# Designs tried in a protein design chat: miniprotein binders against q9h3h3. Part 44

Target 1, 235 residues: q9h3h3
Amino acid sequence: EDGFTAEHLAAEAMAADMDPWLVFDARTTPATELDAWLAKYPPSQVTRYGDPGSPNSEPVGWIAVYGQGYSPNSGDVQGLQAAWEALQTSGRPITPGTLRQLAITHHVLSGKWLMHLAPGFKLDHAWAGIARAVVEGQLQVAKVSPRAKEGGRQVICVYTDDFTDRLGVLEADSAIRAAGIKCLLTYKPDVYTYLGIYRANRWHLCPTLYESRFQLGGSARGSRVLDRANNVELT

## First folded at step 20 (miniprotein)

Design WL9
Fold by ESMFold2, fold request of step 22:
Structure WL9 (fold): chain B 235 residues (1-235), chain A 85 residues (1-85)
Amino acid sequence: as target 1 above (235 residues)
Amino acid sequence: DREELIRRFERLVRRAERLLRRAEEALKRGDLEEAEELIIYALMSLKLAKWIAEMLGDPELLERVEELVERAERLLEEVERLKRE
């Protein structure tokens, strides 16, 4: 992997956060409207900048679904960012444990399972399954990137509210698998996103905390989830 | 938070029950791969539900999980038998 490509992709993701989102909010919208909404806005057809012939005429940063129990709480992000700057000037070593403690201290505990899929039926089917799981209350909130003109894989993000609650992270993995998703999942705490720490960062930090691999064959059927920070299998 | 753990337990058990019903329906149609997948998803949910029941120390919750695990295991054995034939 090269650092220039990662920095460009990270900058595009941050810019998408600032553009309008297409949101199905189960807290204010009847669940019976979900299937029509999914048919209107498949992620393989919704374009980042509103291309001619797409269902959206304006830019779209993200397509999202909010569950009935979704209660947004990003924590003390400003305090986190200030403490991060102070840490960088302190001469103390910067380690994954340091980032974990900053996240806990400032209550920036959310994180997300990520999956990367090419545009097409497989992406749209996976997103529909995730969206239904959110509206049914099996997951709290999810988003998917729109189609870029350059092509390439799109990302589905499935959020959890506390990356330190390993059981809760595993519960989300099980809900994702129950929606029929068998691909590799990686888990990234939001603390890394808020501090602008991506895979090719100057501190050599790895923002992927967990990896989930699913298998049907053999004696170890189901998800196998690796905690990369502690080099331990959780399942 | 004990009440939150109970809510999470109930969610996992309800999910497993729905998955097992779908697996039974897939078996009736002869969709053995679908049935196997649904049973595996159910067992994943039940493993986490068991973990929560152990944290709560509640033998009635543990018994509910074990009953569903036995049901899931019987279904999986039948699917495996049919795939071998």
Scores: ipSAE 0.828, ipTM 0.940, lowest interface PAE 0.6, mean pLDDT 89
Fold by OpenDDE base, last read:
Formats: sequence, C-alpha cells, structure tokens
Structure WL9 (fold): chain B 235 residues (1-235), chain A 85 residues (1-85)
Amino acid sequence: as target 1 above (235 residues)
Amino acid sequence: DREELIRRFERLVRRAERLLRRAEEALKRGDLEEAEELIIYALMSLKLAKWIAEMLGDPELLERVEELVERAERLLEEVERLKRE
C-alpha cells in the first residue's frame, strides 16, 4: 500500500487534469474505430510522462471515452468555491447536508464511480468493457489514469450527471457490472474534489457516498450498493 | 419527468432482453458460467426497471418487467439444474 496520503493522490489527479488527454469521442468518431483505438492505447502501457517505448511520446493526464449523449456541464464551480470559503470563515457547522445544498445551489452535481486496478490485462480488459458501454450509450463518459512510473494502481472513473439522483447512480452501477466489472466500486461526488475534501479531512466528512460490491454466488447474487452516510443498502 | 423515466425504463428493459438472449445462446453452447452471469446482469436491470414502473404507477410496465423476471428465473433454474448434473 504505497503510503500516499489522500491529499497527494488528489493533487496528482488535479495535475493530470492539466496535461493532454487521449480521447475517443463517439460524437465525432465512428464506433467501428474503438477496437483499433483500444489496441493502440491500452491503459496499462500508456505512461503518465511518455516514457520510451510507450504508445505515447508526450505526457498524458487521462485516457477518456465520450459517449454520444455527453455534454460537459461543470456548473458554477467558482461560485461553489467562494461559498465554501465564506462558510469556513463563518464558523458554521459543516455537514454532508451542507455540501449537498452547496452542490445543488451551484449546480455542481456530477459524480463518479471509481475502481482501482493493478496495471495489466485485467485493467485493459475492464477499460475495454467500460469504453464499449460508453460508445453503446449505456454510460455517458469514463476516464482511466495512465501507468505511473512507480507501478501503482490505476483508476477508472465512470461519471454520472447527478449524485443526488440515486436511481441514476444505481443505473450506472448496473451498466458497469454488465460490462464485466466485479471489483469494489466507490462513488464520489465531484463537489468534494473541487472543495479539496479528501479522506481524513478536518471536518470528518466522508467523500465516498456509495460503495458497491458484486457477488455471483450465494443467496444475494448481483450488486450490493451501500449508502455510506446512512449505512443502508439501496439494492 | 415522466418521459425521462419512461426512457430509462425502456433502456433497462432492452438491456435485460439482450442479456437474456445472450444467456440462452450460452446455454445452447453449454457455457453455464457465462449464462448465469448474464442472467444476473439482466435481473439487476429488471430490478431498477421495476422501481421505475412502481414510481410511475403503470401496471402495464410492471407486467412487462414481471414477465422478463419470470423468464430470467426459469433460465437460472435451468442453469442450476445443469450444474448439478
């Protein structure tokens, strides 16, 4: 378990957002080209800094796939950040409900399912399944981190438009599972990322709203989605 | 929005139907593991479709989901029978 603090991982993710992305855009590129693109840029081989012998010669922040219905809408992130600073200065109690209300007020409602996988065939296979699901319109947008020099786990992010829409979060979970993904999933709203709220923050806020576990055998087959805030199973 | 819920319902049902057809094809090939996995994925989609139908209060949509659930359960019973043989 590489001792990177949640803050360090977040700083790396934000830095990666500023580097060039490798994008397959289904709005402009025929779906028939997806397999060739996946073969050209397997995420286990694409390197963060364009290492010698990698498919990329330049730094890559993320590898992404955009579906036909993808429309980037980040809401009022600047207004959200200003309101958050004012709230901190006020000394008012900060709760998960406070953050939800801030997100709604500023229309910053995006969130993502996250999965962490070691570099290799399983990662590339998982990514290919997700990319196909996006191009087929089962999911809207997804991204995967490139391979780091230190050989750490790579992350796949699958986005939803509204973290307050429980049905939409569950629909995305079902689509991810149908793509063949069986590992642990965690759901995080983007509002927590924009406000710099990570694990072990001073406000004791949990940035993970949902957890999904998948099981093929036994009495409870399928995906189990837990609401972490309320400790209630939604499925 | 009722229209959006109907669109979501139809997407889930179409996914389930596709998965069940693939499960039937897997059974014909004797691939019991693939068949079971596909049925489980179909049931996950049908569960969400049922919730939407309940939210809409539409008995016709509920009936469509129930028919597909029964089909999935029959296929699962067949897989389980064949695994015990």
Scores: ipSAE 0.828, ipTM 0.939, lowest interface PAE 0.5, mean pLDDT 92
Fold by OpenDDE base, fold request of step 22:
Structure WL9 (fold): chain B 235 residues (1-235), chain A 85 residues (1-85)
Amino acid sequence: as target 1 above (235 residues)
Amino acid sequence: DREELIRRFERLVRRAERLLRRAEEALKRGDLEEAEELIIYALMSLKLAKWIAEMLGDPELLERVEELVERAERLLEEVERLKRE
């Protein structure tokens, strides 16, 4: 993927964060209403701009499900950005360790498993599985992108509170797999998004920390999670 | 936090137990593919539960995980036997 394409997709994702969200909040809505909500707002039919005949009449940035334990805490994103600008101006070396330390210092520790799926039944089925896992307390929070006019792939994001907690990252992977999702997963800390660090950046930083592959057959059954920074399998 | 690790352990174990019950039900229906998938998901959860039990140094938690792993492995052997018939 060309660096321009990654920057464009990130700009679109940031713009989507400013539009209204369709949210199922398990803290305020009974779990028994989830199936009706999923049927009303299937992500393959919800459109980014509220196209005629879509379930939504207004623009939708994201479709999201909040679990019982969800608490929105983004940390000090403004302080993080200021520290990052100062670091760039200083000419000091920038490493993955530098970004990790910045994230810890400013309490910007959230990260997400990402999966990309074509619009249709498979996407809606995957989303329903994730949404149920969130409402059941197996996952904390997830979101899915609405359908774009261009018919491109939609993304499901499953969040964890701390990208430095390897066990928490693996727990989320296990819950996603238990929901019946078998596709490739990539894990990205939110700090990379907030700092505008994309693929092929000038610092050679990889924004993907982990990769998960699932196999049912062969000598290695289950999920294989690779630490991409160290090129080590964690599972 | 020890209490948080225990909560995480219990969540993983409860997930594994639910998946194994569903796998047994799938076997009774003759759905060997579903049974195998459910067992694999259970084993993934039990692996993480084992790591937590090891971090806590709790032999009772380790024993609970080992019993569930043995149950999962027996079910998997039965699925594999039935797939070869």
Scores: ipSAE 0.827, ipTM 0.939, lowest interface PAE 0.5, mean pLDDT 92
Fold by ESMFold2, fold request of step 22:
Structure WL9 (fold): chain B 235 residues (1-235), chain A 85 residues (1-85)
Amino acid sequence: as target 1 above (235 residues)
Amino acid sequence: DREELIRRFERLVRRAERLLRRAEEALKRGDLEEAEELIIYALMSLKLAKWIAEMLGDPELLERVEELVERAERLLEEVERLKRE
């Protein structure tokens, strides 16, 4: 049942990736246009399939903001996928260590901080803060899911270039917090996404590598970031 | 890459400086909770900048970070004092 769930989630992710995206691209669009774009396309109102009354009339897979320094580079995804298939038939153990090594070997090193928010003001406000941080150069690229037909929480993804660069992952966390976001953040390396490995997967892998919890008061002010693979605090 | 680490250091320091200026403005308006938040965000950036300066082994960069940390901590103490009043 786990494998069926993972296959369904992978298919849904591919469909969203293949549908049109609403993109603010700071590489070609002046920063002064961002606020108008955000007002036109709040993620709580942009619907997945262009429902009546929404600002979009066509399906939208993702709403995204590309920073001026954003340079698309997914690495050797095809080689990664081929090596993954070979590994599965080899009889060798499937562990977080083998996934990490595949990602390194094939240069599929990107990953993302995730936050899950219900539709409404909190989501739209968080997204606006993230989008501004991207356009200002504090983050490189982010996306947010549109509102689903059946409702439920939406996800904001904030990307980093290299999940093995722990300091770089912490830099992104600090930029997210500086945008006023205080909720739980979880970090998933893109290797898990490209291989269709989700929480309830057949291999019982945990695709969450880092976890960030934020606190203002007391002796533990700021982010506390846990490396779940090694059970150590990075901060 | 040393050049890249310097760019990351400078970005973090500039962020911290902006956050501290915003915290000072919030303090002038009496927005003590906002000031506190901004100072904490600044200290988070400075902690990472310090780690980069240590990786670079550059005493001048470390001194810049320490001066800003001291400024941030003094401001936080002032905010906390005012909240008790």
Scores: ipSAE 0.833, ipTM 0.943, lowest interface PAE 0.6, mean pLDDT 89
Fold by ESMFold2, look of step 21:
Structure WL9 (fold): chain B 235 residues (1-235), chain A 85 residues (1-85)
Amino acid sequence: as target 1 above (235 residues)
Amino acid sequence: DREELIRRFERLVRRAERLLRRAEEALKRGDLEEAEELIIYALMSLKLAKWIAEMLGDPELLERVEELVERAERLLEEVERLKRE
């Protein structure tokens, strides 16, 4: 039952990645077209499978915006996965340091800030702010999940190209906040996603590397970003 | 490497400058809460720009950041004063 549920969720996640995406690509599309595109495809209304009355007639896996400087680079994912399997059979302990080194060795360094929002104006407004920040060159790449058939929370992912570049991760946090985003952000390196390491994994690894909390009032205004592995504040 | 840090510095400074101009416009309209938010965002950007300027060891870049921080802090004090009125 547990195995069935996990395998079913993994298959659904892979299907979304493989289904068509709705993409605004600033490298080939004028920035003046962004607002019309956002109005046509609000994430609260774009449906996963193209329900009646939705803007899309076909399945949509993700809605994405690519910035002018977007240069896709997944690194050596196949080598990473092979080394991961070898490590598991070696009998050596698996730790956050092990995962970090594996990611560095295979150049699988990208990661993403995540925010979870209910469908509606807050989600659409947040996505619009993020999309504008990407097109303006403040962020490189972002995506948002489409509306599930029964509703539920959706996720906005804002990518950075190197999770070991703490300053770059903080720069992305700052850009997200400047877009008006005040909710909790969590950061997950892509290495965890490629290896299928989720919150309740058997190695007790924490796939959330950084956590950002924003406060507008008080003496500690701004983001407080915590490195959860080392229990150290980056800001 | 150094050229990349300079590009990141310039991006952060330009962001802060834009945010402060928007904050000044919000102040003119009497939108004190909007002005406060924009100033805080600018200060966040300037903190990161300052770290880059320190990494580069460039006193001219540090001076540019410090001038903008001073401007942001004066605007924030003005917003807070007006909120008390």
Scores: ipSAE 0.796, ipTM 0.931, lowest interface PAE 0.7, mean pLDDT 89

Design WL9
Fold by OpenDDE base, look of step 21:
Structure WL9 (fold): chain B 235 residues (1-235), chain A 85 residues (1-85)
Amino acid sequence: as target 1 above (235 residues)
Amino acid sequence: DREELIRRFERLVRRAERLLRRAEEALKRGDLEEAEELIIYALMSLKLAKWIAEMLGDPELLERVEELVERAERLLEEVERLKRE
């Protein structure tokens, strides 16, 4: 039982967004420098608060890699939040369709594939694979959480521009798999984060839209992507 | 947007071709496990490329994907043969 409530993890993620980021920006930095940057800042060694002996002396919220085609577009998050408050006050039913419509209306369409890994070589290797895929233009942007004091799992987030574009979500899954990542992936829209929709929310909304499982052996080779809302396999 | 779908198709195809070349190199080195993984990754990309070609209704794009799928399947059969020896 990972003792961190979904709310605690969310609060930590929001706090981390406000701290400095370690960023490799492929738009301004040559791709040939990526390996040196990865060696300097392995996510298993970068600490959240800049502990003694860590590669970072100052607090780090996230380690991120920006691809050549990365353009930050958050949409109208404030308008989204206001509309969400009004909707809650109205007492109208809230469904996944409602959230999708709010996201579309306010242009808050970003989402991310999430993977949770224990600190260590496997995490650093997975991150290196993702970072290369971003710099090579197979993915647009990714981030990884730094090591926490408690030694909990770290999260890698791989973003897509539109959670409503199923093909784009599947393309990102295929790119993540091609980077050598075989673990469970879950896909979460950012709108769910902005509206405080976490596990065990009062509306019983599943915050995860998609789940990806990968297998190399047997009759089912490759990724299986499940639409969790409809309980349908997309692949 | 048709042009965007074509760009996505071409990206997937280029990825698959690169993965298949790396798989062939892995085979030459006798690394059958790496070869198999790379082929599987290529097939995943080609599956999505096929869907795009079908959405576009473009027979030339379908043919290009099918040729790459056949190449991937032949390489996979070779890997499987060599694993049994």
Scores: ipSAE 0.839, ipTM 0.943, lowest interface PAE 0.5, mean pLDDT 92
Fold by ESMFold2, fold request of step 22:
Structure WL9 (fold): chain B 235 residues (1-235), chain A 85 residues (1-85)
Amino acid sequence: as target 1 above (235 residues)
Amino acid sequence: DREELIRRFERLVRRAERLLRRAEEALKRGDLEEAEELIIYALMSLKLAKWIAEMLGDPELLERVEELVERAERLLEEVERLKRE
């Protein structure tokens, strides 16, 4: 059932990616318009399929903010996917190391910090803080899922350029925390997403590369960031 | 890329400076919890800026970071003292 679960999750991700997105693009939109946009489209009220009473009349796959410095570059995703198919039939071991090498070889280096929050004020407040950090240039790009009818947790994704640049990943963590975000953060390289590798995958790979836990009191105040692949604390 | 590292360093330092100014304002208002939080965010940013300055091997950048860290630590000590009273 692991393979079935991964196929299902990949299909859901593709559907959301292909539906319309609500985007605030700082490259073309004045920063002074951000607060009004945030008030118009709170993620706790924007619905996936345009339910009655929603601010959106059409389906929304994602709500996103693009920073002034955002320069999209997905890398060679098609070559990555072809190499992944070949690797699966090759008899070579499938490990976090082989995925890292595939990502490097095909220049698919982006990744994202993830946070999961229930719909409501806390989610909307967290998203607003992240969106402001993106527009201010502290983060490059972020997105948040719309509300599902079931009322489950929603996800905020904050992207970084290169998951192998540990310092850059920590820089993004620090920017997220400075926006007032104190919850658990997990980091997933985009290579796992493009290959449809989710938690219940048949190779028993862990798509979470880093975890960040935040403390205000006690020793080691601030973020404690763990590299799960190498069992090393980065902070 | 040395130029990129310098840009990242400056971003982190500017963030820390803003956070410390906000922390000082919060302290003047008596908002000790807010001040402490902002100082912690500043120290997080400065730790990464120090790492970059060390990678660059630039003593002027290191000195800038160390001065801001000292400012942050003194402010944190003041906040903690006031909370104990």
Scores: ipSAE 0.834, ipTM 0.943, lowest interface PAE 0.6, mean pLDDT 89
Fold by OpenDDE base, last read:
Structure WL9 (fold): chain B 235 residues (1-235), chain A 85 residues (1-85)
Amino acid sequence: as target 1 above (235 residues)
Amino acid sequence: DREELIRRFERLVRRAERLLRRAEEALKRGDLEEAEELIIYALMSLKLAKWIAEMLGDPELLERVEELVERAERLLEEVERLKRE
């Protein structure tokens, strides 16, 4: 059951990636237009399939903001997938280290901080904060899922260029926190997504490398980032 | 890459400086909660900046971070004082 749901979620994510995106590109659009764009396309109102009364009439896969320093580099995803199939056929043990090595070899190093929020003001406010941070050059790129028909949680994804760069992962966490985001964050490499490795996979691989928790009170104020693989706090 | 680390350092420092200015403005408005949050965000950025400065072995960068940390701590003490009144 979990495999079918994971494959279905993967297929939906891939379908969303292939549908049109609503993009604010800070490389080509003045930063002064961001507020008008955010007001026009609040994530809580943008619908996946362009439902009547939504700000979009056509299907939208993602709403995204590109920073001025954003350079898309997807690496060799096809080579990665082929190597993964060959590895599965070989019957060799598959470890987190194996996936890291595959990612490095094929230059598929992107990863993302994820936050899940219910549709509404809190989501739109969080997205606006993230979008501003991207346009201001504190973050490279972010995207948010449109509203689904079932009214489920929407996901904001904030990308980093290299999931193996711990400092870069922590910098992105600090920027997300500075944007006013206080919820639980989970960090996932894109390699896990491209290979269809979700929770409860047959290899028992955890696709979440890092977790971030924020707190204002106590002796340890700020963000606490846990390395899930090593069970070590990085902050 | 040393130049990349310096650019990353400068981004963190600029973020911290902006956050501290906003915290000072929040304090002037009597918004102690906002001031505290902004200071905490600044300290998070400065922690990473300090780590970079240490990695670079650059005493000038370390001094710049330390000055900003001291400023942040003074502001935090003021917020905490005002919350007790």
Scores: ipSAE 0.834, ipTM 0.941, lowest interface PAE 0.5, mean pLDDT 92
Fold by ESMFold2, look of step 20:
Structure WL9 (fold): chain B 235 residues (1-235), chain A 85 residues (1-85)
Amino acid sequence: as target 1 above (235 residues)
Amino acid sequence: DREELIRRFERLVRRAERLLRRAEEALKRGDLEEAEELIIYALMSLKLAKWIAEMLGDPELLERVEELVERAERLLEEVERLKRE
């Protein structure tokens, strides 16, 4: 395992979070302006660092859409991070159960469905569908990474406010599918992101809680959502 | 809480109703693949609405969901019949 890789991923995530974001905020912007905004800033064309000829002249960390009812609430992230540091020095076991309990104790309950798509029509179309779903009130908040490298994959994140509310997580899955998205979705609680825990982490924790696979034909049409920790289907 | 569950139920039902109307429009245009897709999305929304109605123990809400499921199933059967021609 390479702990340097996890530390690099955390640093890059922090840099993107701190750079300017392109935001459509339905709380302050009329919904009728959404289509023009989407046409101006397709995620396949918005560049991470503001390349010549791109729609953005400045660096962009994220492209985001906030729904009418979006109310930011990260919980006690500072307390979470302090408790995490203390736990690491305590000699107590670090397990998925301890991470879940830390998240509950500090009210850091948000999480996100993730999808990874190559730049191009499919990405831009998927993002537009998600953005419309957010403005329509079917989803609360979503973001998409800008284009960083030619041919590199980009990520769309669709947030939910409580990863312990399994029904709410499934509701978000259904809204994503209704927007026409058929690819694999994976769900990561934000507690793992705030603690810098990615797939190749030094603790061998798995930050993916759920997977959603969509099937249009055959006998099992719709989403199949698997709880990866327990290998149990939720749908 | 109960009020929040009812709000989530209503959102899911309204979504399903819109999806079924869109499916009917797609069928009128002859877009059988689009119609099937929209019906499947509606049924996914209705499955979750049914779960909420069961949690609330409210037979009136369950009846509303079942009526929409019946509508969706009839439409899906018609789409599948036309696709086989």
Scores: ipSAE 0.795, ipTM 0.930, lowest interface PAE 0.7, mean pLDDT 88
Fold by OpenDDE base, fold request of step 22:
Structure WL9 (fold): chain B 235 residues (1-235), chain A 85 residues (1-85)
Amino acid sequence: as target 1 above (235 residues)
Amino acid sequence: DREELIRRFERLVRRAERLLRRAEEALKRGDLEEAEELIIYALMSLKLAKWIAEMLGDPELLERVEELVERAERLLEEVERLKRE
């Protein structure tokens, strides 16, 4: 939709990971300071390269909030990548099941709910809701992309520790919804990112495992979470 | 891990209870839209709490969830009634 190729988005994400992050860490900063921090660094105004008049003078890769229970654990990413190269060389069939097994074996189990929003009030409001949910211990960690010069949508990422724990994925969805977010959500395991598996890849792998739709009215109130691999509703 | 499931259950229940209290306050203010949203969020949390109670095979946890679901449903019926007036 945003005209960017999956490869371009991946390159931008990698570049962003290397630039400085604006972080609110609830482990070291009182929760009472969150509102002032959100007001100082609204994601719609924070610019990727520190443009004149932006809240940031230096490049910012991500704006992030860490919860009290946040512990960074990426697993054995190097071992995962080596096993993936060996698998490709073997000529063996590659399936979603194969990737799940690789992820489990190397303990690379993190995943994220993603939402894409245009820069503006809706984005800043959504981010504030997520940030509060993280600080309150309803979510562990979240990040949002800064505003790009070229425009386009910004992405909020809300992480879970284990993409194979369906209950944990659904708990995060429920917390995101309780923060007032009603837009479409997609869930992606980090293993797909680490292996460079994007949309329209040569293996026909879908990097989106789950999709969440929210509805307030009618018989279908709340979130509907679809397992895209099996085409089954989990909720 | 049973202890982790219990912690997750308690977190979901505490969330639901807070949301239901806020929904009752919204109703008192006449904010029917906010009340409805809060109730729906509570029901989402309670659904997951119910699944955990079932996984644990704990009838006391299940009863606690059912009581909160009944409270949420009664509040939702009241919101829907007031929206039709």
Scores: ipSAE 0.834, ipTM 0.941, lowest interface PAE 0.5, mean pLDDT 93

